# VH-VL binders against q86i44, part 5

Target 1, 197 residues: q86i44
Amino acid sequence: MSGQNILKCKKCQLEITNKIITNHNSDTFHEQCFVCKLCSTPISDPYFTDKETGDFYCAKCEVIRNDQSKPLRESLGFCSLCYKYFRQNEDILTIDLERYHIGCLKCTICKKGINNEKYYREKMTSKLSNYCCEDCFEKVDKCNGCNSMTLGQTLLAMGKNYHANCFKCFKCSEIIKPNSPYSINKQTNTPSCQKCN

## First folded at step 16 (VH-VL)

Design y3
Fold by ESMFold2, fold request of step 23:
Parts: sequence; C-alpha cells; structure tokens
Structure y3 (fold): chain C 197 residues (1-197), chain A 125 residues (1-125), chain B 111 residues (1-111)
Amino acid sequence: as target 1 above (197 residues)
Amino acid sequence: EVQLVQSGAEVKKPGESLKISCKGSGYSFTSYWIGWVRQMPGKGLEWMGIIYPGDSDTRYSPSFQGQVTISADKSISTAYLQWSSLKASDTAMYYCARHPRYEVIEKFGVYFDYWGQGTLVTVSS
Amino acid sequence: QSVLTQPPSVSGAPGQRVTISCTGSSSNIGRGYDVHWYQQLPGTAPKLLIYGNSNRPSGVPDRFSGSKSGTSASLAITGLQSEDEADYYCQSYDDYLSGYVFGGGTKLTVL
C-alpha cells in the first residue's frame, strides 16, 4: 500500500505544499515564514524566538542585541545555549566543545536543570542539542527508527512516530522526506521510496 | 548500514598538495559530526578536527590548526582532509570517524561510533 | 606523549582476566569527562568497544567491561581469547588541550 504524510507550517499553521524548511526540533515552515526579523536572511540553526511576537532572530542579530551593554574586555565568549556573553569569574560549564552558563542546561521537556546528572542528548545542529532528564525520557515518545527520544513535531508514517531523518526507504536507506510518496511492502511491512518503487 | 569509505593510499613527495576523502552512506550525512584522526607509524591516535556538514561548522585541534583543511561536500556526502604542502612528518594513517547523533550521557564526553578503513599517506623524497 | 597514560603492553593466558589502565589528570578524567575505549585489530581501523565509561555497543561481548574512578579508567577483559589480541585505546576530553585525547595505546598479547 501507498502512504503519504502532510505537514503544516509552525509559524502560520497553513499546509506546506512546496519547499519545506525544517528546524532542529523537526518543526516545519514555509521558506518565507522562516527569516530573521532584523536582517531578513533565511534562518539557520541556531536561532532565537521572541515569545511575545513569534519573530525569529538569527544568531548574529541575537549576539548583537545582547552585546550592546557588555564590555569587550570581559568577553569570554558566549553561552552556546542562550547566546549571552560570559562575565569574569562566572561559573562556566564545558560539555564537549561547547560552553554554557551554570543552569542553562535544562531538560527540553520539563525545564528542570540537568547539572551533573544522567541525561539523554540529541544533537540537532553544530551548536544545539535537545536534552532530556531521566524522568522525562521514560515518558517521551520514542522514534520507531532509532528508538531515541522524539521532541517537537514528529513525522507520522505507517501509524508510527519518527524523527524526520529516521524514516528511510528499506531498499536504498535514503530518507523519505515529509510529503514524499512512498510504497509499503505488505509482506515485510517496510517502506520504499518513489525511486525504488 | 552506516559506512565510511575513504580514498586509497597515497605516495607523495614533500611540498606536494593532497586531498583525501571520506564518503558516508547509510545515514543522514549532514546531521552528524565527522572527524579526522591521525595515526603516525608505530604511534597512537590523535584527533585532528571535526566538521558538521549540514552547516560547514569546522573545528580543529589546536595542534592541527593551520596545518590542514577539513571540508565537506554535502551534495555527494563526502568529507575531505587536505594539505597545501606535505612534509615527511605527515606520513601516517588517516581515519575519518563519526560522532553519534543520539546518545545516553551519564557524564561529559563524546565518542566515535563508526570509522573509515583508513588512508595511508606516505611522504618521502 | 598523551595526557592519558596506558601501559605499552599487557599479556594474559586464554581464559584469564586482564585489565588495561588509562590514567589521566584533573583536566580530563578527573574533571569528570567520560572515558571511551576502542579496539584496533592488527591492520584494521579502530572500533568502538566501550562508551560512556561502561556501556557496550551492540555486538560487543559482555566479557569486555569498563569503569572509571578518580582520575583513572580501566578496561577489563575476562575469559581472554586469542581473537582479543589487539591494540586498545582510551579516549576522553581535556580542558587545557581543548580537544579529544586518546591514550597512548596498549598492545594486548594472548599467550
């Protein structure tokens, strides 16, 4: 049997019928809906959202907005999560190649701090990850492709939840993108992309 | 299945340029960091740097900053390591390796879950 | 020389238990960074053996185990088999080197 998935733009809530823009949480947008408010460039990760207006800001413009009051000599770089500059003698967490303020590392679901405790991480971009505390991980939906946590909008395919990049053609292992047609092999209950069908 | 396939062995002279490749398949190439590791003859493993092909964010070990260039062509799912001018001391085995995208972390740290087969580079007069 | 110190070699008889140490400092293992282990069979690429101090990836026999304490980590191999003859590397992160670091490697010989 054939199957198809339909996605809506998270900003305007209207169906996406053409080019689909996806963020690190697998949220989907129209191309024209996903631009920086200040510079109008297309948004890429990382980016920032004004909670009151829903406007997006690219990392460059967010750093500029934060930097207007910080002395240059006291700049020790900025937090990889909140994109605010560190101050002298501030406690800094270094995790892998990224630096964070104490307390900026929080569970994406419950917003409780993930200090030096067991947690689950999904890397979304070069600078951003989703984190999940152990309690929330027990409750969160798992991807049927990789068995890891799912956050944000998931791809629903064959009656199951997937990360956008975890629903793959059984024959060629290429990702079956949202709104792309696919076939289902009834004998194996496996999907095939249009190229392999 | 996940595979990292590297280009073949190279024999070069000092001063020559070289670009070796690592092609990823069986996964979303643009969504995983891929790194390069050097193993000099009779020596251990040394991390050289990593790249995130999705946005070309590239990070080098301080020991290798300015000595090599790491790049990627996401249209063909391939990462590269290149030298503008080889030295005899560049004789080594070079591996590409992938970071996991999904991990359980009890403490800090990242590992390499899949490795290429290696590319032997020999630089001699 | 690596900031993570491993013995250059260890040996054991079939069926025995051997351990391979990985000794760091306060800027790496002692800071709390995880330790990972790789097996490199002769003439092959390294393969992930242990991650996150003690976790085994799928397909790694349970006779391999890892642990971490203080500034050191240890890989234990029980029921030693001839196929275990290989080089073993620990890996962590170091604050002062600002990067991933591997131990110098340990050659395991099965007698």
Scores: ipSAE 0.038, ipTM 0.587, lowest interface PAE 6.5, mean pLDDT 82
Fold by OpenDDE, fold request of step 23:
Structure y3 (fold): chain C 197 residues (1-197), chain A 125 residues (1-125), chain B 111 residues (1-111)
Amino acid sequence: as target 1 above (197 residues)
Amino acid sequence: EVQLVQSGAEVKKPGESLKISCKGSGYSFTSYWIGWVRQMPGKGLEWMGIIYPGDSDTRYSPSFQGQVTISADKSISTAYLQWSSLKASDTAMYYCARHPRYEVIEKFGVYFDYWGQGTLVTVSS
Amino acid sequence: QSVLTQPPSVSGAPGQRVTISCTGSSSNIGRGYDVHWYQQLPGTAPKLLIYGNSNRPSGVPDRFSGSKSGTSASLAITGLQSEDEADYYCQSYDDYLSGYVFGGGTKLTVL
């Protein structure tokens, strides 16, 4: 714990406990974090990074992100995902003060565009959130800790899936990290950290 | 000069498999989407799907999903459209077409700037 | 049947002005997606005629012009010539279908 060098994702700033992706700058990322902002494709060379947001774009989506319509973006507004300007009177999806083209956000499961109908969002930061359409919602596993969708980073413990920060000691509520030792109470079937064993 | 050259006309029977090709030249093949468009005899244009040869990401029209397979071999700058089992109703002209470099798929008025000459597929008993 | 509706045919005499309409809906043209036009001469592959509602690719005469308003688009041809006899297709994107959509095509006859 103290003094342990942990690898953190440069994108989300969280610890990497699964597969580590390293870019050409030796920066480390979660596998799910090193993806194209638009199409969610795992990033490979060549790729591009937005200088302001830090979002990644694959080659096939770069032309959307690198839109040279700055005057229109300023006058009409722009999508927080693809950064293209909104067309006049275009229907817009607004989530947490961020505006999106209808369908720019994709369902993590089926890749269908998220529209202004019913949708679900994984309990993460807004910019890093994964989305799920209504059709796929029932197919998505839920975190045993918070009972919300597990679309991104998860860990398997005690035969159940958890968000990385949702697997906690039953006694002290401390987050139990992957590969950290813990005990299981046989009566309650709950985990306890090493300190609370 | 940008060119898309398609394979020759095909005459097939129902139940046969078929794979037709579209070879791109005069541009970076891996940097542009290639689409397939069907035109049945005397009918209009129908978008079938697109592929990005750089990573073989493929998107299908809902009407053609599961009906055909689109693929690409970037080493020879060629895209493919194939059927596992042809039907008489597959008789049509098939065009491959390229997206412009400054346009990509989804949501922003993408169009096809260059077209192949077409491949006529005739399926009859 | 087509998502975008075009008249089946239009005709005009040489030198005249003709227009071809392309009527969409709130899920495509009405959404603000660009409309593109293709010319298909008899026995040939389609050719890009107009992109981005009103832009002409290199080699396309200025006699051809495109416009878009609301849920519809229009292709205008001025100074009609015999070589303009062809099928014309509009194209856009549709959110409901999650894909590219074409009009049914319009046969232009030069009288």
Scores: ipSAE 0.000, ipTM 0.509, lowest interface PAE 10.3, mean pLDDT 84
Fold by OpenDDE, look of step 16:
Structure y3 (fold): chain C 197 residues (1-197), chain A 125 residues (1-125), chain B 111 residues (1-111)
Amino acid sequence: as target 1 above (197 residues)
Amino acid sequence: EVQLVQSGAEVKKPGESLKISCKGSGYSFTSYWIGWVRQMPGKGLEWMGIIYPGDSDTRYSPSFQGQVTISADKSISTAYLQWSSLKASDTAMYYCARHPRYEVIEKFGVYFDYWGQGTLVTVSS
Amino acid sequence: QSVLTQPPSVSGAPGQRVTISCTGSSSNIGRGYDVHWYQQLPGTAPKLLIYGNSNRPSGVPDRFSGSKSGTSASLAITGLQSEDEADYYCQSYDDYLSGYVFGGGTKLTVL
């Protein structure tokens, strides 16, 4: 075991000597290799991988790819989560004008399917949000910034959980990003950004 | 071949300033983070901070914030770690290491894939 | 003292299987952050051994494997060889500290 290990692109199998892109599976890619096969745009969440070819597809192109035999206008629509087209007579869950396969939308906590009766949504910047069923809602930790439930990725600071955009400088109210320097007022237990400390 | 070559060993006295270097080659220097890791004699590894040479975005460990300065000169593919006033407790091996960039969810964390040979810094009166 | 806890030392005979544990908490491994492993041979710089919990960089033998469960991770070495004698460090990220964290290191001795 002498020498340095080499990281290779999962897509092209070549060594990465420039910017490294890492996906959810910790696979590494060249920047130019982690793009949509159809539109060639850089991949962002959510994206899909062809199991046979290994090609990547953005959400928009995945919808197109799913129905190559029919015009998009003739489709029954697609699931807002998995982006697969609905089939005739398939059971569909509708939430806020978005449609889902019944098995797609699950409580983030207990993984039970979400129904139209009672559910809660975590506010996110993206169209995708985490859902919580009524049974789990009271058990979910709340953001120390906004006092709403935390389901997805959170920042733990000073022993408290925050939404990413809720961890702010106490002095200037600017968002303190993860791994950014900040100071803590020991008396008030509040954070201050580098500019304000 | 990816290489990180660090400057030579340093022997200093308390109160002196010091700047050590890490030169990258065999890859796009501006496309990877460079981290600094301290290893005190007979002890474990400690993350100090990272810098992205492309835009000089720098982030420090809370334990090292204000204690050291990390910088980079992308024109010569070199990263730096410096002290304004050394202490005896700064005696350690210092490593630079290449750090890939996560473009998706940060939740998965980052690792160091290539390491320099280390720079031994000895501070004694 | 370290955020990630490792046994100070482990030992094994050639050909044996050894495991090195890395115990974290809800603020690091338990948060879903990946665990990485480094090998540091005597007198040398650390080398990446495992990334993303279980992935091996090119050049790392399949005798080395990583796993993660709950708040802990584990490095397994099968078919132990004399050249495996080294210090091993786990590494992750901690939300509370807002930084990368290493285990205290484990000295592996091949008997």
Scores: ipSAE 0.000, ipTM 0.502, lowest interface PAE 13.5, mean pLDDT 83
Fold by ESMFold2, fold request of step 23:
Structure y3 (fold): chain C 197 residues (1-197), chain A 125 residues (1-125), chain B 111 residues (1-111)
Amino acid sequence: as target 1 above (197 residues)
Amino acid sequence: EVQLVQSGAEVKKPGESLKISCKGSGYSFTSYWIGWVRQMPGKGLEWMGIIYPGDSDTRYSPSFQGQVTISADKSISTAYLQWSSLKASDTAMYYCARHPRYEVIEKFGVYFDYWGQGTLVTVSS
Amino acid sequence: QSVLTQPPSVSGAPGQRVTISCTGSSSNIGRGYDVHWYQQLPGTAPKLLIYGNSNRPSGVPDRFSGSKSGTSASLAITGLQSEDEADYYCQSYDDYLSGYVFGGGTKLTVL
């Protein structure tokens, strides 16, 4: 003789003996288990699920739920790059007295987020820097003036890469601006500005 | 190569104003944070604030906010620290110092890679 | 009252090894902020000695080394020489004070 099939509620894991509610994935639920957590209205599409708790929310209550978190998030401050507020218990990077999300600071080369492991930085403005992870740093060209990494815009001069502020007159050490005229001492292979020639 | 040259020692009375200077050379002055550090007689170092001369973004230590003004004139590569009304407790050595622009570190910290020679300010009745 | 605690003084004979500690808290070194070290010779400005916990800038002898663990950092000096006699400061960042913080300084005496 034949056994019985038992349907279980995906929410509570208990047998369904009454009305069966089915979602678009063919999951089965008790009628009372497939309701909005905030308003208790039976769930229909579209609906939202809290990944941590498994609770369901109807579209109206999802909007209300998101609004309720706003004042708390504003009090935690916001990321200086993306200007989104920090979440509770989020790891935060502080660089140059500015705060950032983990991952909002990306390696300029590989575009992966900067963790608080070893990394390298080139400051571009008071609020903006280029960053380089350790792996990419080993592969990046170095400035022929200061031997530091060349991220962002570089000057190609005398067949070599320089930071814009690292291509200097050999005699007076003043910066030779991009596209400014200069002379080359053929014997020493060194540049001289117009004033020194 | 990189140099930070500060103005000379000052002797002042309480209530007088003062503006001391720090001239940077040998590097792109507008592309590096430059800061001010106080050292009271026989004491340690205290961070006062920093400025980014390229856009004049200025940040103060909470201990010094409202007590001093930090500014810069990028046309002459010079940063300034000034008081509108000096107090006897302002007697100290004041250093300017530069943050690095390149090479950043394992976690969340900026250091001062070059320092000026210091300016002694004496304020007495 | 410095946020970072250093011994007021240490001493050693020429050739010896000394270690200078820098003890912080969960709001600074324990948060993971890097520790930097400065040497101030008598009557002179501070000079960068160690950055990023353990990196030596160009021109600093390899007798100087730094490390960080937990809420503390250490500067080690091997092969002590008379020119090492100076004040040494650690530096980090503190979340609570919202700023850069220095240790109280350690006077190294070479005997």
Scores: ipSAE 0.103, ipTM 0.588, lowest interface PAE 5.8, mean pLDDT 82

Design y3
Fold by OpenDDE, fold request of step 23:
Structure y3 (fold): chain C 197 residues (1-197), chain A 125 residues (1-125), chain B 111 residues (1-111)
Amino acid sequence: as target 1 above (197 residues)
Amino acid sequence: EVQLVQSGAEVKKPGESLKISCKGSGYSFTSYWIGWVRQMPGKGLEWMGIIYPGDSDTRYSPSFQGQVTISADKSISTAYLQWSSLKASDTAMYYCARHPRYEVIEKFGVYFDYWGQGTLVTVSS
Amino acid sequence: QSVLTQPPSVSGAPGQRVTISCTGSSSNIGRGYDVHWYQQLPGTAPKLLIYGNSNRPSGVPDRFSGSKSGTSASLAITGLQSEDEADYYCQSYDDYLSGYVFGGGTKLTVL
């Protein structure tokens, strides 16, 4: 039984079953784990690691984190996305107790700033959420599993888009991981995991 | 060697648009903030704003917010400063300048370590 | 008026010591922000002279020194040379303006 060396993410210590990100040290990560702590953007070189927390920072956010504006961030508050301080009397967007600069949070589709409460949020299990403006909402594909908006990483299976956790075995309802073998019931056109085949 | 090379002198009339450039070389252009600094004739230095070419994140001085547009084209390692409608009062030397890396900022704060040669903009009727 | 106050001019003879003051307030230098200094020779772009209050970049002679105390900073030049004739600017950050600020500049004349 050739012990398939289970690749684990160095950050979350969980098995990687989807796209593998490898850094210059040959460490492996989930795509969603190898992101900047501040802006949540996928990390590219050069990047920096906080020695205390182990968090990753892109070059831009590293500058923001360490610049001389720290006192202002503490006094005036700061954007949960870009970590820049709020100016006095600046209009702020508040979403789920998080504060953002107007326009800082972007629509995943059109890249325009979210400026008001007329937005849609992709429901993901991760703390990172994708947003869609009202104008783009009708153009966004829906998950074939949950029928909700798909903005981020999606699994394409059976010609349809799914959230990662929404592609499930029709028989046992277990999540079918990316690149895991599954069968298709020809009569019902539904997926079945290897265990249920 | 780190170099910032700016576009040549400009002579314009009031109401005209203008875009000047700053090209970086000798370093990773997308990994450093670039700032613009104005110096009016016989006057001091004024910070205008900064841009991160990697994703075009831009910050303006409150005094220059809405007055100018800072942009960058990372494909050619170039930052830009532009006016939609020039005024006589825009007559000045304009410098682009680079911020240091994070490890320096952590210890010593934010300053400008490399400067372009400057672009003279003259606006007259 | 510049947020950081510098004397408009200072002068000294060759070999002498001169000092250039940079006076701020509680919203900038007094807030704990570092002070940096730039030298601008006539007809040229500014050059970084001192960073982080008292550090010299490579190539800057040790006769240039910087210090900071309270709401003020100072640039000292010992062994003044003719080539030191230039404009000098201090730079820091200001909370009120929410941005980087420069002093008004000091013209140094070598007599």
Scores: ipSAE 0.006, ipTM 0.518, lowest interface PAE 10.5, mean pLDDT 84
Fold by ESMFold2, fold request of step 23:
Structure y3 (fold): chain C 197 residues (1-197), chain A 125 residues (1-125), chain B 111 residues (1-111)
Amino acid sequence: as target 1 above (197 residues)
Amino acid sequence: EVQLVQSGAEVKKPGESLKISCKGSGYSFTSYWIGWVRQMPGKGLEWMGIIYPGDSDTRYSPSFQGQVTISADKSISTAYLQWSSLKASDTAMYYCARHPRYEVIEKFGVYFDYWGQGTLVTVSS
Amino acid sequence: QSVLTQPPSVSGAPGQRVTISCTGSSSNIGRGYDVHWYQQLPGTAPKLLIYGNSNRPSGVPDRFSGSKSGTSASLAITGLQSEDEADYYCQSYDDYLSGYVFGGGTKLTVL
């Protein structure tokens, strides 16, 4: 177009020279300016806009800012799953530096709440884990490589379940990728990669 | 086998920047928290912070918030500990260490199952 | 000082039993958080010795055992051997400090 085509960020009113983020009203923003007001995380769907201020909130923080108990309990923190602030004297479960209500964490298999009883965990992300209560743990399929539970995506190899990173050459310990060829030692029933055939 | 290999010893002056590294191998680097622990000369262990390389989620001990930067480059399976301006009080041994991914929890308590060999940082005038 | 208190040193003769205490408070061990133990041999990195109060990882001898009660934890070493000479650290989590906390360390000397 023209030799001076200037796009301004609606949030900071400065020129956008790099990535351009556009909302549903065709307003343009810097990537760093289209962020949640409370946690500064880049906005993705779904998100919410405060009608009075124009500020944006991610789904997590929208629940937090609408929690009617916030003024009375903010110093106690909030649950990382339901985003409600904790009540006075409530038992709080801390996992990976995140805090949860007792019972908001649920067994992936039976969906019952985890209530400070013995349970098992598979970490998926920094803020997401799969959990398994003791009753279900006795019934869940195990990885044939590490003997830990298989609650996420698995690899079927030699007729058995493995985590993707747990199906390894017996000789060199390198991961045998999905659909990669391998051989089986009949005496030990162990896999070998192409290099160790 | 699981290994955490740290960068070599450093000798620096106050005010200089520094970035030390911790390379993980033998496991899925992006699926385990990596922490940094300081041991001042003749003293005990202090937790500094942790990072989840899979999404770069980084958590700091309140004592170290704003004092260091923890980061990771998942393409080379490496975590970093960085100072923008070193102080003489930063003289210490620094360890990286990994959290387990699979655990039995009765009431959560996280431990470090594998440790790097340590990086000695000496900061002197 | 450290949030978790350990004796600075303990000693014992070969074959004896020694214990190392780790005393916390209601915001850490007394809150119910697990206690873990690490062994640091001279000039080396720490190594996991006990996790989840009383569990031994593979390769750790039966001579090492852990327990937790109230606001305190204890590491016991029976049949003391010369290779047990090291520094020992307990570790837990503290609600008010919002982080992992270590004891001050205990130097074990084998006489």
Scores: ipSAE 0.011, ipTM 0.554, lowest interface PAE 9.1, mean pLDDT 81

